# Miniprotein binders against q9vhn3: the designs that were tried, part 20

Target 1, 154 residues: q9vhn3
Amino acid sequence: MDPDDDLVLENEAEEIERLQLPEELKKPIDPEEEDERVARIEFNCSGCEMHEMVHYFGRKPPFALGVIYPEDNYVMRDPFQPPPPRWQSKPEYYIAMGTKCSICSKTVCKDPGCSFYYTASFCLPCGKEELKNWPPEAQARIRKQMSVSQGRQT
Key: E = the ipSAE of ESMFold2; O = the ipSAE of OpenDDE; V2 = 0.75 times the mean of E and O plus 0.25 times the DockQ between their complexes.

## First folded at step 17 (miniprotein)

Design n2 (at its last look DockQ between E and O 0.56; V2 from the best seeds 0.69)
Fold by OpenDDE base, look of step 17:
Structure n2 (fold): chain B 154 residues (1-154), chain A 83 residues (1-83)
Amino acid sequence: as target 1 above (154 residues)
Amino acid sequence: SDEDLQKLEEQIERLEQRLQEIQEQLERGLPTVEELLDLMYEIFELAMKIAKETGIDPELLYKLFELIFRAYRLLREAKQLEE
C-alpha cells in the first residue's frame, strides 16, 4: 500500500468540502414581515357558521397587486402556498372571503347561499327586496344563482 | 367585444360545472385535493386576467371570486379527509 495513495484521498475530501456551496443562509424572517403574515382580522359570516381569521379588509390588499375591489372585501392570503421568498415580490394568491351587505352592513361570505353581487353586494334578505327593482335580466340571473345554492343544501 | 364577453361567460360556466363535479366526487369520498387546487388556481388566473381589462362587467369578476371561495371551502374539507 504505497504511501502516495493516502495523500490523494485527503486532497479529494478537502476539495469536496470547498465545493459545498454555502448553505443559503435562511435569512432570518424579519419579525415585521412575520407579523404581516399573521391573520388578525376576524371574519364572521352572518349567513352561515363560517368563522375565519383574515389578513386584510379593504379595497386594495397590499399582497394583491393590481386588484382594486369596488367595495371593501375581507381577503385572506392563500394558506396552501408557501410564502414567497422575501427577495421576490411575487404577487400572492389570495381568497376574497366576503364583504358587507350594502344595505344592512352585515358581513357575508361569497357563498351564493349567503350573498350575491349586482352593482353592489347584498345579503340574501336585503337582496331579495332590492331584486324587485332591478331589470328582468338581472333578476333572472340572481334567481338562478339562488336556486343553485339552495339545491346544494338539500 | 360582445364575442369576448360570451366566451368569458362560457368559460365561467364550465369552471362552475367542474367545481360541482369535484364536489360530487368529494361527497363520494374520492380524493379531490389536487383537482381542487388546480381548479382554484385556474379560476384565480382567469380572475386576474379579467381584472386588468377595462370594460368587463364587475359581476363576472365577482362570480369568479365566488368560485374561488367555494373551491377553497371544498379544499379545506378535502384536506381534512385526506390527512
Scores: ipSAE 0.791, ipTM 0.910, lowest interface PAE 0.5, mean pLDDT 87
Fold by ESMFold2, look of step 17:
Structure n2 (fold): chain B 154 residues (1-154), chain A 83 residues (1-83)
Amino acid sequence: as target 1 above (154 residues)
Amino acid sequence: SDEDLQKLEEQIERLEQRLQEIQEQLERGLPTVEELLDLMYEIFELAMKIAKETGIDPELLYKLFELIFRAYRLLREAKQLEE
C-alpha cells in the first residue's frame, strides 16, 4: 500500500507560469487611436477667418490609406457622411484644409486668396517674395493662377 | 503620356468651371448642396486616382486638393443657407 501520488507541483507551476502570454504581444488599443474619428486639432487660417477642428496633422493620415502628402497637412474627415464601416475596405473621404507656410510657418488654408503651391506651400506674402527666385516661365504660370478672379464668400 | 496629361489638365479646368458655376448659383440663392457634394466627391475620386499614378506632377494633385477645399467651403455655406 504504497502511495503513488507524486505530483510534480513545482514543475507544473513553472509550466503554467511559462504559458502566460506576454502583455507586450497583446497590444492594447490606445483610446486616442480608437478616437481618431474625433476632431481634436484646431485649424485657424492666418490669411482669412477659416476655423475648423480637424482630425490629423501630418503627411500620412491613417484614414487615407496609401496617400502621402508632400507636406504636413491639416486633414479633416468628411463631415457630411458617416465614415464607411472598416469591414468594407472602402477609402474614406477627407478634406485637406491647409498647411504651414514653408517660410514663416503661419497656418494657411488652401484658398487661392491665402496660399499657393509651387514645390512647397506658401502664404501669399512669402510666396510672392519666393516667386522671384523661380524661373521666369514658372513665375508667369503662378502669377496667372494668382490673378484669376474668384468670388469669395465669408 | 502627353495626351494623358493634357486630358487631365482639361478635366481639372472643367471641374473648376463647374465649381465656379455652382458658386454663382449659390450667390443667387439656388439650391446647391447636392450638386456640391457630387462635385466634391468627383474631385476627390480623381485626386485619389492620380495619387496612385507614378510620374504625376504634384502641382496637379495640389490643385485638386484646393478644389476639394473650395467645394467644402461652399458646401458649408450652402447647408447653412438651406437650414
Scores: ipSAE 0.677, ipTM 0.847, lowest interface PAE 0.9, mean pLDDT 75
ESMFold2 (binder alone), look of step 17: mean pLDDT 80; pTM 0.749

Design n3 (at its last look DockQ between E and O 0.66; V2 from the best seeds 0.66)
Fold by ESMFold2, look of step 17:
Structure n3 (fold): chain B 154 residues (1-154), chain A 82 residues (1-82)
Amino acid sequence: as target 1 above (154 residues)
Amino acid sequence: SDEDLQKLEEQIERLEQRLQEIQEQLERGLPTVEELLDMMYEIFELAMKIAKETGDPEMLYKLFELIFRAYRLLREAKQLEE
């Protein structure tokens, strides 16, 4: 009985256990307590009039399988596409609505007139001050983005 | 690979240009709902690919921005259809 045969058996058992774990992790603990299809979190952008009820705040929404956001995001399910059946662990479409500014913690939406991202998310006021400390090429890219968003709306 | 990253960046740029064109169509009162739905699904699939292959947070946040902008336009477009 070769030690290699023992290793193969252990790998086979580990592969089966691994496959079973994702399904167990994705099952609702208590359907009454965690109906993630209900949008219960209020999202209000401090930089514009965007207001929505969303489903999740964090980095790893349970309904967006295999997606990890770089920072905490307010995330909603796509209201225009039906969700997959709950017994299937299929991913569904989702919308990252916004984040908290990494400096002032104000909630801002993803509109380029309200926030932008460089290593972290910033509202425009805080980001304009942080911009001064960034490499020149990064400054130019973000300033270009902001000029398009802050240009005349006429 | 830098070549693959450049191709992804070009794809994102084309998606943003397309979104701008759709926004102009909506401002002219032209129908946009089906095109916006198609675009949101395409951007979502690209975001999943980038998260899996590179995890580049700058590209991901740009795609999240595009999805959000398309969502706002879709809300407007559906209200116009009433």
Scores: ipSAE 0.591, ipTM 0.806, lowest interface PAE 1.2, mean pLDDT 74
Fold by OpenDDE base, look of step 17:
Structure n3 (fold): chain B 154 residues (1-154), chain A 82 residues (1-82)
Amino acid sequence: as target 1 above (154 residues)
Amino acid sequence: SDEDLQKLEEQIERLEQRLQEIQEQLERGLPTVEELLDMMYEIFELAMKIAKETGDPEMLYKLFELIFRAYRLLREAKQLEE
């Protein structure tokens, strides 16, 4: 019984043990994909008590195809849609929550009682001061918006 | 065209009016989550159309305002259903 036969058997046993490792196909949960869906940016409106977690702050949300904001916006993915299947990148709906006031840099939501847009976004206090410098047509539009928003807070 | 712009403005005005009506109904406990969702998506589709065709920032920001308002109403409506 040649001593060389024992060495061959030990190598086969080690090879069998390596082959029996269950390939747990841990489907790589792409931790990046799950992470992209978690809203991590805090949004607080200075004009009202709205507080939300949002997904993006900037001009070009990666999930907003073809939309470029003229200024940085707080943007949230639509929370009411089921997440698209991982294999189908469907364009998702999204909600622009608000911006920073172009004058005072306070965060404001898009509610007409908190902000308005004319060439830039303004909180109501800053916008009221700037309004005096604008064309009459723009002034009329913004005044109409302010009148409607004040009626809702009563 | 100027005519196309006017049509878009009229459409935005109609959406705003409808949203106001729904808001008033919500205060009375009537609008459904489904109705609000449909409106929000309708406004969103119009925003995407405008973004593609004209990119008019005032119109877009108005539509974003309306979408935001619809979202707030949806949150309120869902809280009432729980």
Scores: ipSAE 0.739, ipTM 0.887, lowest interface PAE 0.5, mean pLDDT 85
ESMFold2 (binder alone), look of step 17: mean pLDDT 82; pTM 0.780

Design n4 (at its last look DockQ between E and O 0.82; V2 from the best seeds 0.75)
Fold by ESMFold2, look of step 17:
Structure n4 (fold): chain B 154 residues (1-154), chain A 82 residues (1-82)
Amino acid sequence: as target 1 above (154 residues)
Amino acid sequence: SDEDLQKLEEQIERLEQRLQEIQEQLERGLPTVEELLDLMYEIFELAQKIAKETGDPEMLYKLFELIFRAYRLLREAKQLEE
């Protein structure tokens, strides 16, 4: 790598440090923050064609300050905007993509045609089995959601 | 309070209705990207508010659903404009 010399690189790095870059630029990126910016978790909905690489699976995404999900969720960082600078202390936006069904453990997205929540998340097949034992108002809400979703075509 | 809870439920219903209207516009091939972005972030801000104030899991999961639905529509809308 010409003219790449160790001496030149060392002097250049030392000069940059002596210029005392702004504090925000001097801080190293938290290894957990760097790790969470890489989408390494495959999300594939068993009920539709949704497939994404997402950033987190769990209840407490480290990039989603102040939100604790009731269940483990697959969470994707906002793909439409860059994250806000850390110096603004503003939480970035993110999308809960889906969960595992509480009965069969199949991965399902949050589309009402694929899953719904009542005390826990269910894929539609498992939820249909559980529905009859719920209060009438919950049954009516969920049946309405399912019939609208089942009527849509891809 | 019950009054505050009802106001939040009404707000969620209005957001869902707006999402449905935008979905119908998208199905007719109308431009929707800017409106979908605004709506998705508005729903997200309400989800943050509810998580802080009540933590009601049914309301939160409904808002998570709406955010995801807005995301799917937004992805479709951006692809059509590209």
Scores: ipSAE 0.679, ipTM 0.848, lowest interface PAE 0.9, mean pLDDT 77
Fold by OpenDDE base, look of step 17:
Structure n4 (fold): chain B 154 residues (1-154), chain A 82 residues (1-82)
Amino acid sequence: as target 1 above (154 residues)
Amino acid sequence: SDEDLQKLEEQIERLEQRLQEIQEQLERGLPTVEELLDLMYEIFELAQKIAKETGDPEMLYKLFELIFRAYRLLREAKQLEE
């Protein structure tokens, strides 16, 4: 019984263990990627009863390619688009829900009945006071927007 | 150019008018989900164009307002059509 036979068997067992292709561990769906799609930021408009969960608050949403807001915005991923396949980074559409009033810091939605923009975002109460200091053309524009919004709340 | 700016303003006005018409249809109980989706995408495309070309914040914020309003109407329309 030649001592060389035992050495061959030990090498075959080690080679079989190496040839066990690691089971393709189904890469756990990176909990972080699924997590990025869950809206976790609370958005509450101070001007109306709108309450929503949004995905981002800031000036540069990571899912909004090429858009930089001049001020921090509450931004939601478009809920009506099917999620892009994980392998295709398609630009997603997004909805800017609202901002903070530049004067009083209250959160307001983009509805003309809750806010308007001129150089910055304003809630209607703060904006009405600031309006007096603006150029006549800007005043006329904002007054027109306010008139349209008031007609819809009736 | 000033002419290009005027054309963009006219486009925004047309989008706002269409949104108002769809809102009136929704108030009448007509199906509007498809029309609102189409309008939202049209507004998004214009917003992306403006963001790339001029970055005019007033125009962009107006378009964001329109998208937001369309989104609210779309939520309402979906609830009525389900």
Scores: ipSAE 0.780, ipTM 0.909, lowest interface PAE 0.5, mean pLDDT 87
ESMFold2 (binder alone), look of step 17: mean pLDDT 84; pTM 0.819

Design n5 (at its last read DockQ between E and O 0.74; V2 from the best seeds 0.75)
Fold by ESMFold2, look of step 17:
Structure n5 (fold): chain B 154 residues (1-154), chain A 82 residues (1-82)
Amino acid sequence: as target 1 above (154 residues)
Amino acid sequence: SDEDLQKLEEQIERLEQRLQEIQEQLERGLPTVEELLDLMYEIFELAMKIAKRNGDPELLYKLFELIFRAYRLLREAKQLEE
């Protein structure tokens, strides 16, 4: 009797319910999609010793649809929530961790004590030298912004 | 328009001020995790709205800075609650 027991389906309603799953959930997971969910890129800030594993480096993170950064960014997926299901149209949250300084190429996080942005991202040492060549009103704005961040640090 | 830009800058300033207040709460040992999460996602939604409308990159980078600072405080706050 053993072979026949393995071949019989007794509940067509159960089979129909299984077939009602969304088409997206029925597809095999693409290996490329699995790789993008693993944080394999090391991010080390040269300004504050911040270290994280992040998911992407570039201008167009695939999990952040419709966003193009003006320059390459180290980007990590939100570690505080699971990613949305693939069939859901909600945006995925993410965190832009930092960039490479446009002058010295050192990696810096987005903390105002480590870097700032004016037309490009700069570490503080390079940025302090570069802002001397900017219009006076831009210099004043950036210096005010940096002074506030330095005061909050201590 | 000029009025819309001023409203955005005012909104960003309020978000930064709120982040600063939460940072001070965390330094005093007060619970901050839920408020930090709410703030971080509020800032993120504003950033995406601006990015989708091809907004000013300086404003976008300011919002990305605020998100990063909120993330950093969240890590600290969650570690203290353990």
Scores: ipSAE 0.705, ipTM 0.864, lowest interface PAE 0.8, mean pLDDT 77
Fold by OpenDDE base, last read:
Structure n5 (fold): chain B 154 residues (1-154), chain A 82 residues (1-82)
Amino acid sequence: as target 1 above (154 residues)
Amino acid sequence: SDEDLQKLEEQIERLEQRLQEIQEQLERGLPTVEELLDLMYEIFELAMKIAKRNGDPELLYKLFELIFRAYRLLREAKQLEE
């Protein structure tokens, strides 16, 4: 066993160890960053019994790259995906849960049985009253939505 | 273009139909978690595509509605399959 073989093996092992990208010291999850992933905003739909904790309320969720809502939305990070690695600036999936009715300011979910959208979001009671003032085409669209939602309650 | 809008509307209708079919499967006690996840993400990707292009806000709303509905069904499905 020539002494040169041992030197080559030691050099390869050291070179492999050097080529091992330093274990990115998992920077301790900044307690503040962990805190940003905790849903702290209460979402209660006035139209149904849905109660959820969400991550954001507003038009521009920080985790929703390039999405701007026309109205303030309650937005939850996708609970079904593992958190992206810190180094991956990949856009996260998220769920827009609901908004406030543009007329009465009650919180409503996006379920067709709780709200609809035409230029703004409406709860069903307010929207039914406003519907009378809308163009016939808009009325037809919203009526179709309401019919589908009511058929699920029977 | 009006043609592009029509194509998007048709696509949304197909997605809504698929969601309804999965809901019916869920109501029958069939496993639906994977199908709901796939559909939810498909809808999401379409929403992002439209949003990035400053697409029609009504279409975007409809897509987010569908995502929300898929999410609700997915929660129900997970509770049944665990």
Scores: ipSAE 0.817, ipTM 0.923, lowest interface PAE 0.5, mean pLDDT 87
ESMFold2 (binder alone), look of step 17: mean pLDDT 82; pTM 0.796
OpenDDE base, look of step 17: ipSAE 0.800; ipTM 0.916
ESMFold2, look of step 18: ipSAE 0.675; ipTM 0.846
ESMFold2 (binder alone), look of step 18: mean pLDDT 82; pTM 0.794
OpenDDE base, look of step 18: ipSAE 0.801; ipTM 0.916
ESMFold2, fold request of step 20: ipSAE 0.695, 0.682, 0.684; ipTM 0.856, 0.849, 0.855
ESMFold2 (binder alone), fold request of step 20: mean pLDDT 82, 82, 82; pTM 0.793, 0.797, 0.796
OpenDDE base, fold request of step 20: ipSAE 0.816, 0.815, 0.816; ipTM 0.924, 0.923, 0.923
ESMFold2, last read: ipSAE 0.685, 0.702, 0.677; ipTM 0.853, 0.860, 0.848
ESMFold2 (binder alone), last read: mean pLDDT 82, 82, 83; pTM 0.798, 0.793, 0.799
OpenDDE base, last read: ipSAE 0.816, 0.816; ipTM 0.923, 0.923

Design n6 (at its last look DockQ between E and O 0.85; V2 from the best seeds 0.76)
Fold by OpenDDE base, look of step 17:
Structure n6 (fold): chain B 154 residues (1-154), chain A 82 residues (1-82)
Amino acid sequence: as target 1 above (154 residues)
Amino acid sequence: SDTDLQKLEDQIERLEQRLQQIQNQLERGLPTVDELLDMMYQIFELAMKIAKETGDPEMLYKLFELIFRAYRLLREAKQLSQ
């Protein structure tokens, strides 16, 4: 019964104790795990009385697959879809609510009575001034939009 | 192709016209939640298609306008249906 066999067994017990996987401290679900589904960004249109809470402001919403806006947009997740399970990233529909006017930086919604797009977004007042500098075709398009939107505010 | 662009423009115009029809129905007090939902998603799918195929910013912004309008109408329609 060779004495060398006893020395090997003591080292295995110490190695097993070191291999106690640190208890994954279940980090308490920080109640501040800000439900990414809670809209926290205030959106106020300067052209109308629309006030909403939205989820994102920028060019590339994390929930918007394959879309990069040319300018910063206020973007809301689709409020009409049930929330996906937390473990399942599903592509969600989203709504681009509005942007800032490229001239005056006022927030405007995407309603044709509040804004229009030509190379950049404009509020109607700023866009009316810039319109004079645009190609005739662009002017005609924007004038048509403004005429339709004015007919809805009456 | 120019023909494909025109087809997309025509499709956008048809969607806008249909959305206007639904708006007119809603203004008459007819709840149109399901129709508006369907329209919003159809417009969204077209936007994603255009974003992938051409990325034309004017078309995309027009579609985003229409989605936004559909959303506003949906909120109104839901309030009327409660």
Scores: ipSAE 0.765, ipTM 0.900, lowest interface PAE 0.5, mean pLDDT 85
Fold by ESMFold2, look of step 17:
Structure n6 (fold): chain B 154 residues (1-154), chain A 82 residues (1-82)
Amino acid sequence: as target 1 above (154 residues)
Amino acid sequence: SDTDLQKLEDQIERLEQRLQQIQNQLERGLPTVDELLDMMYQIFELAMKIAKETGDPEMLYKLFELIFRAYRLLREAKQLSQ
């Protein structure tokens, strides 16, 4: 007949905790990757009134795969076309705005009235002093470039 | 080869001269936006070709300068056409 052990309690709640799965852990969004699409770097040319917000400063912009600059450059993404979706492999155009002078570290844009390049980038004042130490043909080329750009400046 | 290098240098010089012509057109109020866009991207494609094939820093920096100058002119042209 009739069992007198009706007060037996089953306690298996502990097994249920081991069977519950955590929420899927999504890969964290890399803040540096997201920030590369926001123009947060201020670029001010010391040789003219050029001012822009740019996306990157360095030699290897993450949005310009396959291009490495010889020096750190201020680089802006193409403002005239929509940016490509990040997860698609599509070429993106970009504009190298300028560099820091290799001697005085002032920021200069790539306009020939503000800077020039011979083995390194120079603002005009520093470059004019450095020019004296260059081979004569290089001196002539750079002086020619400066003369033409100065005659066309506004 | 030396001949191929000279052809590239000549092409770069022609692009610079054309940019100067477009700058003169912009000063005179003539339409320039479509041509500036075309030139900026043409110069960019040449820069990528040179980076891949030779990597000559002097040529690359000249092309980067031309792209920047085209950008400045394009900004001015787009502001005037608004």
Scores: ipSAE 0.701, ipTM 0.854, lowest interface PAE 0.8, mean pLDDT 76
ESMFold2 (binder alone), look of step 17: mean pLDDT 84; pTM 0.806

## First folded at step 18 (miniprotein)

Design p1 (at its last look DockQ between E and O 0.56; V2 from the best seeds 0.70)
Fold by OpenDDE base, look of step 18:
Structure p1 (fold): chain B 154 residues (1-154), chain A 82 residues (1-82)
Amino acid sequence: as target 1 above (154 residues)
Amino acid sequence: SDEDLQKLEEQIERLEQRLQEIQEQLERGVPTVEELLDLMYEIFELAMKIAKRNGDPELLYKLFELIFRAYRLLREAKQLEE
């Protein structure tokens, strides 16, 4: 066991200890950044009993890089993922919860029993009336979506 | 292309079918949290791919619907495992 091997290991351990960023550089989570992660927007679906607090309402969530909604959406950060480290600009997962009906402005969730999308979002009552004016292909698609939702209510 | 659109629609249909299968498992009392998480993130990655390519908004919204449904099922599944 050459005495030189022990000196190399001690120097590596000291270098690793020096490269350990002082625990003090864990900048306290800026209370303002913690505040940005608190969901403060109330989301209530008019079609079901879903009530949630969400983080954003609009077309361009700041945490949803590269996504632009054609209409304002209620958007929540993924509650199942730990927050990314501050130094990692990893895109966060998020949940688009719902939107407002383009006709009656009632808030509806993304559940096919509450809303559907064709050129715009509709609640089921408003959408059923509009369906009559749409191309047959669009009507067929939406009818298929509605059938899946009705099967769950039985 | 029309072919690309058809392929995406088929992929979305497969994802929806898988989601339905997991829901049925959950209804039978089978643990599904891990499967639902995996599926939700798979759908999310597809949505991001479509969004980055300025894909069809209808397809994107369908994927958002599926993510939302997966999220609801995840909440239910977690409540059953606690």
Scores: ipSAE 0.802, ipTM 0.916, lowest interface PAE 0.5, mean pLDDT 87
Fold by ESMFold2, look of step 18:
Structure p1 (fold): chain B 154 residues (1-154), chain A 82 residues (1-82)
Amino acid sequence: as target 1 above (154 residues)
Amino acid sequence: SDEDLQKLEEQIERLEQRLQEIQEQLERGVPTVEELLDLMYEIFELAMKIAKRNGDPELLYKLFELIFRAYRLLREAKQLEE
């Protein structure tokens, strides 16, 4: 009388095959996975002249196994080395280029002259206003970190 | 512990100082590509160790900042070689 009995019988062989094989390691590359190998996402920093094509925007890049960013990041695969062969099970190097400001949603790079992180990422103008609302010790740490940083010229 | 966190922050500051020294070499026209790559990958490996242990997001973001700054300097250094 169970409404799912006929559907379950049709999926048994396919479900066993999927459970025995890791999807990323043994299945053929589908078109969406192939597209993730191509740097098609434009990254333009609103705070400086940084411009790049990147491979991923989100919290869990497929090439960064086991890593979840605290927020959506623009992520580029390492342009200076080929990716490791899949059979070596070695991590691929990558670069987190930037994120969207948590207040104004403008895209900003990781340069300390363009953005900083405290519980979330902020562009410099929004972060300076939000800094006023933070605990005094956090304000002091961020101000000291910004004053120690050189090369904020971009 | 708080002592382990402070030691890690000091390690990160030393990595940042190495990056600053390399930036100064680049401003003087000294070739820096191999040294920058070594440093960038060293910082990346530290970031991955922290990320796999569900480490402090502020430390992870600082390491991501250093990796990005190394990348930016690498672009500049490779343009000088071309």
Scores: ipSAE 0.678, ipTM 0.842, lowest interface PAE 0.9, mean pLDDT 75
ESMFold2 (binder alone), look of step 18: mean pLDDT 81; pTM 0.778

Design p2 (at its last look DockQ between E and O 0.63; V2 from the best seeds 0.00; counts 0 for: SAP 70.822 > 70)
Fold by OpenDDE base, look of step 18:
Structure p2 (fold): chain B 154 residues (1-154), chain A 82 residues (1-82)
Amino acid sequence: as target 1 above (154 residues)
Amino acid sequence: SDTDLQKLEDQIERLEQRLQQIQNQLERGLPTVDELLDLMYQIFELAMKIAKRNGDPELLYKLFELIFRAYRLLREAKQLSQ
């Protein structure tokens, strides 16, 4: 065991310790930026037991680049993606959770068992009544959607 | 064009069918987390493509429905994997 091998290992360990970037380069997450990422809007579907906290309610989510909803939507940031680096405004993925029924204003999720869209969003009870007044093609589309939702309850 | 609309509708139908297949796999206790993530982001990219082109709002809302459904299944799949 040559004495020169021990001296090389001690110097590498000291160099590694010096190359440990001080833990201080964890720039404190600006408490204000952390606060903007907290979901503060309660979302409760009137058609199912879904309850979630979401980040936005409206037509133009600030994190949804280039999307304008025709109606106010409850929108959540994608919880499965890491937050983008502060210096890069990368477009985030997001989930439109639901909206209000255009007739009765009840909150409904986007599940086909809770709501559907044709010119506006409807809960199933209100939409079933309006469906009678729609073009045959629209009626057929919505009936197809309702059949897919019923097949999951069996 | 009417042909472009039909192609988009066919693509959406294929995505919905794939989502239903993954749901059936989840119900059988198969691992589906990665497949659901991939599908959810695929649907999202199509939605963004349609939105940027001022496409049909009905198609866009259908894609948002599918993303939402994928998200629900993904939550369920993650709970089962813990």
Scores: ipSAE 0.793, ipTM 0.912, lowest interface PAE 0.5, mean pLDDT 86
Fold by ESMFold2, look of step 18:
Structure p2 (fold): chain B 154 residues (1-154), chain A 82 residues (1-82)
Amino acid sequence: as target 1 above (154 residues)
Amino acid sequence: SDTDLQKLEDQIERLEQRLQQIQNQLERGLPTVDELLDLMYQIFELAMKIAKRNGDPELLYKLFELIFRAYRLLREAKQLSQ
């Protein structure tokens, strides 16, 4: 009687739990992956008006398989396509927005009018000063890149 | 080796010239969004090939610059089409 009643209630509770387990409940959502897909890091370029919420700051974004930056980058997931399914390991598109200047630590976007990369990233003022100490070939390369980005075609 | 590097540099230069052409078209109000998206993804695919081969960081950062510039143009184009 009483032992049978307790056993039946325990089995009934387990059966109810199993019957109330929908297909989506069998597929747990990793809280860290859910949080990683939300853009919570503020990126503000000190050299222009670029401002975005981004998904990652560091050298190895987990969604950017096979990419290791030589310095910390602010990285945004592609806002123009839906994200791939979480269970798929396919690389997705992303955008490296910018870095911190290696000299003054100001945040700068990757526009050539705001920053340069030569062995490290520099904001425009620090980069112009450091450029004087670089080999002439490197100086010419960076000056050419800046000219092209400002609409020069010849 | 130097010839392979020169070919990559030439390819990157062509991609940048294409980006500049699209920017000029966008400034004239031409419908360029699909072409700009395609170009951004082409540049991204090249960057991934170079990254998988432990490519030159300066080349990678140049490609990431081009991707960023394409993104900026796409954001501006989206705002204009609203």
Scores: ipSAE 0.732, ipTM 0.871, lowest interface PAE 0.7, mean pLDDT 77
ESMFold2 (binder alone), look of step 18: mean pLDDT 83; pTM 0.805

